Miniprotein binders against q56419. Designs and how they scored, part 46

Target 1, 326 residues: q56419
Amino acid sequence: MEGRTLEEVQEEVFKRHGVLVPKKELEDLAKALEEAGLLLTEKVEARLKEEEEKLKRERPMRLAGLSYPEGEREARAFLEAFRASYPGEGEEARVLLMPHLEPSRVPEVYGAALAALEKTPPPERIYLVGVAHRPLKEKAAALPVPFQTPFGPALPDLPALQALDALLPFELFNTPLAFREEHSLELPLFFLKGRFPEARVLPLLVARRSPELGEALKVVLRDFPGLLVLAVDLSHVGPRFGDTPLTRTLAEEARRRDLGFLERLAEGEPEAALAFLGANPTRIDGVEVVASLLPLLRERKGKVLAHRLDLEAPTLSAVGAGTLVL

## First folded at step 18 (miniprotein)

Design od4
Fold by ESMFold2, fold request of step 19:
Structure od4 (fold): chain B 326 residues (1-326), chain A 84 residues (1-84)
Amino acid sequence: as target 1 above (326 residues)
Amino acid sequence: GSEDLEEELEQAIEEAEELAEQVEEHEEAGRVDEAIRAYYKLAKELARISEAARRLGDEELFERAWREAIKAYDRARELLEKTK
């Protein structure tokens, strides 16, 4: 137990409580605990397999009633309120970068995304690329099933997903459980499905940079044109993320990193944007997605519509979010 | 390590050669659905060859295998369009 022999445990119990526990009884207890742990592990594995099979049919809402309303009418009013939080006009997007941070924390950033969507012709499909917050078996993954929303199911573009899978050196449909709680798809999808109710979706996650994903998508987009959405957050700073408490200096650095990254992307220079971040000391979480999608971002100019570095007062931490159209 | 990559490359080449024979057989026999599926599988194995070559530093094979993956993919797309 924690590097102690049974004799040491026996002695400590005697010193503390005045009772001598035979070594045999301690050995029996240790064996029973080990066997109970093995049985629990088997039960957990069986439950995970059941969840995995369910996710091969559909992905249910996990954040309805928490991050957005459950009912369709209330959800539409919610979209309108978020649009109103951004008083400006958008621009047509062929590529949209938008956050996946809790919407109430950055309402005008989501509002800017809605403003861009107002100027964007309804696409046949949306390539929704989020950030995996759970490990994937491969560098990237997709889940080719309906994603439930208050606006009805977001249907997968199965032909485009199969075409994409055919051009990848790994199985694209590889980690269903990683999608179970993945908010980087669910939160942006609420806004996208609300604005484009007829668009099909390619729900994609990136865990580690995959240049092959970008090259494959370049080919697939030729045959299956649509809207490319990078659903990513920016800097993550403060104790929740391994730093000291947020200071004015750390916040200023995070803002500088966020804006410098976005501005270089807006100039059509994604390699320069990545180089600007260096070791990524403020932990911008969009880096692996951008690094995967370089062929789709090069020479595509656009504008940064919104940015916020949002403070988490209870944790003395902050997260950056932005809206970029290309 | 490098031995794992070389084994991966050898396996992918072997599978691609088998699939290349299958696509020719399916097209000759008029089995269009089977040909489409085999072309998609062939494209995937060629993409695996391309990625393994890139990791081994063989730039020429990397680029050639990728071009061949696109050709197999394009043939599957052409067959799909004809069956519409």
Scores: ipSAE 0.853, ipTM 0.952, lowest interface PAE 0.5, mean pLDDT 91
Fold by ESMFold2, fold request of step 19:
Structure od4 (fold): chain B 326 residues (1-326), chain A 84 residues (1-84)
Amino acid sequence: as target 1 above (326 residues)
Amino acid sequence: GSEDLEEELEQAIEEAEELAEQVEEHEEAGRVDEAIRAYYKLAKELARISEAARRLGDEELFERAWREAIKAYDRARELLEKTK
């Protein structure tokens, strides 16, 4: 009944079946369907409340057996294979930019992150900042619970999270359901927890740029030092992302944007990195996170360890990923 | 609209003033845990004042409220370190 009146439906039934259904009977049917839809909505809402209550206690693995192995020994071997995919040496990081793209698509980029972690003293805590793929009630959020991994639970740094919440003009613990399937935290966390099994974690998501988050984190990091991780992807180009089909020219532009962005970050110039992207025509994923964290990125010089613009042949699209240490 | 922001600012100021009185009472009474919690709440209200002021274009209040938020936060941190 897409835009048709009840009279039009009544006429069509008569034309097809020779029966004139009274308008009242059609009205009653429409109301019954609306009531059935309300009952289905109540079931969905009850299920969501149940999931939300579970997330107040822990965040379970969602990608074990899909993106990484579930068992600890197999997961350890998986990490070793990824490290071996990057033949270079890392450098110590106080800030690490790494991807959240499916690991098998960019193994050497994750391997570069592992190489950096090899040179990094084990931190007391990791500030893991991902990109919200579901709406948040606020610009940013955290979930102060253990995140399960094959290497054991990544425990939350509750004192640091409480301190951070105290410096924000909004409630930090605001959208538990947004974390349920959030791969931008789960995929990097697998690698981080595997290398730093004793580090506590601040699992943070950014939906929209939040300068107040960066200012608050600058204060909190003074008192709770640790490793800052920007878990972000770079360009997203091609038909899957609303572009024309991937061409050599579009791929070259995406690569240029990715590397120019990373290089300016490596020079300690995050504002220049954002300005270089302009309207962000290649949809670099990390823009909102970088824009939130400016106070933590300014004047930190470093090095781009790896980059890949990975082709999605079936969709004629591509996604960029990189590893940057600061 | 700006009237809503002004109402938010006025509410946050009232809450901050009440919390400022509470932190003084708790510290004078030696109720350290209550003082810590009140200082964290005070820091949050001062951060709300700072953000509302920024949106209203009041740069002086924005910067001052942020400095006061950090002071309240720092006091909570000092008290927490003493109870370790």
Scores: ipSAE 0.861, ipTM 0.954, lowest interface PAE 0.5, mean pLDDT 91

Design od8
Fold by ESMFold2, fold request of step 19:
Structure od8 (fold): chain B 326 residues (1-326), chain A 84 residues (1-84)
Amino acid sequence: as target 1 above (326 residues)
Amino acid sequence: GSEDLEEELEQAIEEAEELAEQVEEHEEAGRVDEAIEAYYRLAKELARISEAARRLGDEELFERAWREAIKAYDRARELLEETK
């Protein structure tokens, strides 16, 4: 009822229609509506709990047939087409920065990542660090389960994940539902699993900068060597992100900030890269991941292989993506 | 606030002290799997002490607790390698 008491409803019905509905019947109706609303809430909560329990056993593909092919044969052809989109050669990576933007929007940027993987000895494991797009209970999280891909399951490195958890001041395995639709892991993982089918994975998300994560990873990497992947996008500019419509000036500034950030990372100067962005006016989303991983990025020199600031025509907005090897 | 951080620190110290006693007991008794688990838990509580100390501005405790976390972690790793 729209803020009316049951007596007011009863009186209006009588005034307008000449029928007195007993107060008990109005009370019964109100109670039934409240119970129905509570039951709907309970149904949603039960489904979310069920999905959370499923995610404690495996993480299924969510973007197959949307962002990449479902079938293995088609998926391998997809990888080859993306590699061909980047005509250059890669370089060996101990650290790889790659995007998580929709692959069809930046094919040569993903192609550059594949070129780097071609030059990289197959690692025993991959530390895949994405950006949480849903809230986490802590600054960072992991999900220690197989992630399904068209190339088979990407198996978790359970010993390395347990070791990492032991060095963190918070529970690492804290928000399974945040992984359910997290494309910042799924999209890069497709490319990584396709190239390194035997590598185990540490699927990590950062919501807020966590210097303690970087310090813990430095210790864990000593005992569990592997490939570190920062799965991050760069500038986000335009009305979709709270700016005026994209202009030549805004696009040029976003490109300059993206490249300046990447170049300073390539010089082994991650603190300088962060300082260069200042207040981060073009909203490079890699900042929280880089700020978490400073100990792993310092003094590590490398090369920017590719960059694109990609236009979202319907929203007059743009998102930057890059490939950096260290 | 700072009072909540101090309570967090005190709780982590108490838990770490209990775990330190447990790891010695487990090692003396030859319960190596239990010792490994206790060392990992001890490393975690020392990391919590380190982070709480950093937030309170206690740089000395921050650095010392972190070094002790690594020592507990390293001992767990050594025991795991010995049981292969």
Scores: ipSAE 0.863, ipTM 0.955, lowest interface PAE 0.5, mean pLDDT 91
Fold by ESMFold2, fold request of step 19:
Structure od8 (fold): chain B 326 residues (1-326), chain A 84 residues (1-84)
Amino acid sequence: as target 1 above (326 residues)
Amino acid sequence: GSEDLEEELEQAIEEAEELAEQVEEHEEAGRVDEAIEAYYRLAKELARISEAARRLGDEELFERAWREAIKAYDRARELLEETK
């Protein structure tokens, strides 16, 4: 019934099956379907409210057994396998950019992040800044609860989160349901918690660029020093993302955009990195996070450790991922 | 429009003035925990003033309100550290 009248449906049924279904029977069926849909909507709303209340206490694993192992011993072996996928050495990070793409697609990029963490003194806390894939009520949000991992719960840094909230012109704890399925926090957190089991976490999401967040974080980091992690992906190209079919030329452009962006960040020039992307024709996900965090990225020099533009078969699309230390 | 932002700014200023009175009252009474919470709330309202001023194009108020937000925040932090 997508835009069709009941008469049109009646005529189509007659054309295909040789029977005439009275309009009243079609009307009764449509009413029953609407009533069933309303009941389903009420049931879904009640379930979402229940999930929202649970998320005010903890954030459970949703990708265990899918993207990473459920058991702690297997999870540690998983970490070591990913580290082995990157044969190089890392460097100490005060700021780490790492992906949130499915780990099996970019093992050496996550391995490079692990190599950087090996060189990084265990921080008291981690500012984990992901990309909101669901709408937020504000430009950014946090969820001040334990996040479950195979290595135990990642505990929130409540004093630092309260301090951050105090410096924002909006309520920081504003959209619990947006965290329910947010892999941009869960996937990086698996690696971070595995390497820094004692670190507390500030789980942050950016939906739209928020200069206010960056200015507030600059003050909070002064009092609550820790590791800043930008959990972002890079280019998204190909038919899944609205492009013409993926070609070698499009893939090369995406790689050039990814690396040019990362290299300018590595030079301590985040504004130049954003300007280099222009209209962001390859849809780098990191732009909103970088644009929010400018005060924390300026003048910080570092190194690009890894990059991959990974092909998504069968969609003939690709996603870029990188590892940058500052 | 800028008229809505001006009203937002006026409301935020009124709220900040009420909070400033509360922090003074709490400090004078020796209610340290209440003073800390009130300073955090004052910092937040000053951050709202700062953001509203930025959207109105009032650069002077934007920067001044932000500095005052940091001062209120710093006072809350000092009180918290003194009680450790």
Scores: ipSAE 0.853, ipTM 0.951, lowest interface PAE 0.6, mean pLDDT 91
Fold by OpenDDE base, fold request of step 19:
Structure od8 (fold): chain B 326 residues (1-326), chain A 84 residues (1-84)
Amino acid sequence: as target 1 above (326 residues)
Amino acid sequence: GSEDLEEELEQAIEEAEELAEQVEEHEEAGRVDEAIEAYYRLAKELARISEAARRLGDEELFERAWREAIKAYDRARELLEETK
């Protein structure tokens, strides 16, 4: 609750205790704690302020020793094992869509991303666009500080971040606490930094569709060329997400939505991909990111390298993950 | 509401006009670093004008303000590359 989304709290409670608390119960608890003024006790406020002051200097690892190894040698062996889990070859990426799900759940999907990165010339910079699981003050945000990894710090591209801010109708450098525990950036960044140790990074979060972000990035990419990475998951179905337990019919619908979305993106038709989802009944995570980046995805043909719908057996729920190269 | 958006638009226009004057003064005086900063700020205010205009349904102002935002940005980039 200390600056975490309900989804992140749900994931943490699940990771720590093996119990899934329904999102609605977490919402009711968050609202009750907010109404009781218990969410922002003086101690919590002081701690959040201290953490915000630390985030002015660097973003520390939160998932080291949990989702990936902390030590560099072990981290390199981890990368090699994930790459080995994908039996195919990759293609050169100008745009990479990859998951941010717990790596151990979808190893071959991350392996496909690594295969694509093997065929990609080292970029000067990486535009890493994640999903804000926490509320942002604005539609999107950036954190202009080093992100810690087992391979050393991922350094920000400050000139490119400044250029991007200049073309946005809102303050880009907002809500630093949203980055503190955001796994949608940390997990992909592990793989990206391991492959491209010298690349600078623009760590971006999207909470709501921002067409202005895509138009601004299109201009900035002219002067600051780099690899665009969409760190997004796909369908979220089952009791964790408000559905009945996973059935064959629900799993087939989730896969149909995921693959139909990715295939239309691979054809260079991002508007058709969004239209295909309609009301997004299977809750594809990447919708707001794709809707923000339309100018960068149009007319780019590519290939779907991997897809998986991964069952979380304790909750009878499933999450879709995919790797797409454009 | 619409009134709040009109106020946001009016404020952004006023700030953009002030920044346009500052840019000219800095360029004429040879204050290159100050001119670069002022151009980036001008691009920001022009982007705000563009978004406010879009939300108000003024398509002409939306497109014009966005083109001018890119122009201010491009001028900042030109000056910055000349200083390297």
Scores: ipSAE 0.811, ipTM 0.937, lowest interface PAE 0.5, mean pLDDT 91
Fold by OpenDDE base, fold request of step 19:
Structure od8 (fold): chain B 326 residues (1-326), chain A 84 residues (1-84)
Amino acid sequence: as target 1 above (326 residues)
Amino acid sequence: GSEDLEEELEQAIEEAEELAEQVEEHEEAGRVDEAIEAYYRLAKELARISEAARRLGDEELFERAWREAIKAYDRARELLEETK
């Protein structure tokens, strides 16, 4: 009933169904729908509150049995198959940029991440920085609870999270419900936990660029060393994202922007990488994450291990994914 | 607007001043755990001051407050390591 008068609804029902519903019955139905809507809203709010209270204890798997196997044995075989999809060798990472796209779409890109992790000494902790696909109250957030994986829970580094919060001008522990369904953390965490079972995790989300986060993390990393992981996708082009169907020209532009972004990051020039994108017309997902982590990306030399622009044929849209080590 | 940022800055300054007094009292009394907590809270308020100052265009206060935030944080870390 958004924006329509009861009279307009009555007229539409009459036009469509040839039935004149009495105004009183429509009023009663509207009231019942409002009451049902209010009851639905209250039930939804109560459920969201219950889910929020659960998220104070743990973050359960959402994509187990869908995007990756739930069972540990099958999960290990999954990791091995993904690693096998990348024929190259990795390099040691101090910073790892990897995708959070559905793994089956870009197996070799995840395989490249696994190859890098093979060359990386086991970190004490992993700073896992994902993209908030839902609004956050603040520019960034953390969830200081265990994240479930097929390899057991990824435990939070509470001392490092507390230290990070102390250096931020906003409450870090905000919007717990944003983590409930956030795949940008869950999917990378599967691979990270499978490779580094003993590492603690700092699960972070970025919604908007926060230079303060990068400065705070720079201080925290001095006292709490670890692997920094940027779990970001690259270009998002096509009808799902407001463009025309994927063309050769659009795909070439997406690849140019993805690779130009990654190459400048590999040169240790994150500001140049951001400047290269300008208004970000191909909607590189990781822009706000990179913009938040500039102090940690400056002067770091690295290598692009993999890149793919993956076509989603049903929507004629494409998403870029890459693996970069620094 | 700017008025809201000035109010945020003023509040953060007041809270930081109160926390600085609390830190001193806790350190003088040998309440190490309370001092650590107060230093982390002080670092937070100093970070708020720093960000508010940045948004208001006070570069000097921005930089000074950030340095003091790190100092408060470092002091909390020192005390924490001494207790291990």
Scores: ipSAE 0.814, ipTM 0.938, lowest interface PAE 0.5, mean pLDDT 92

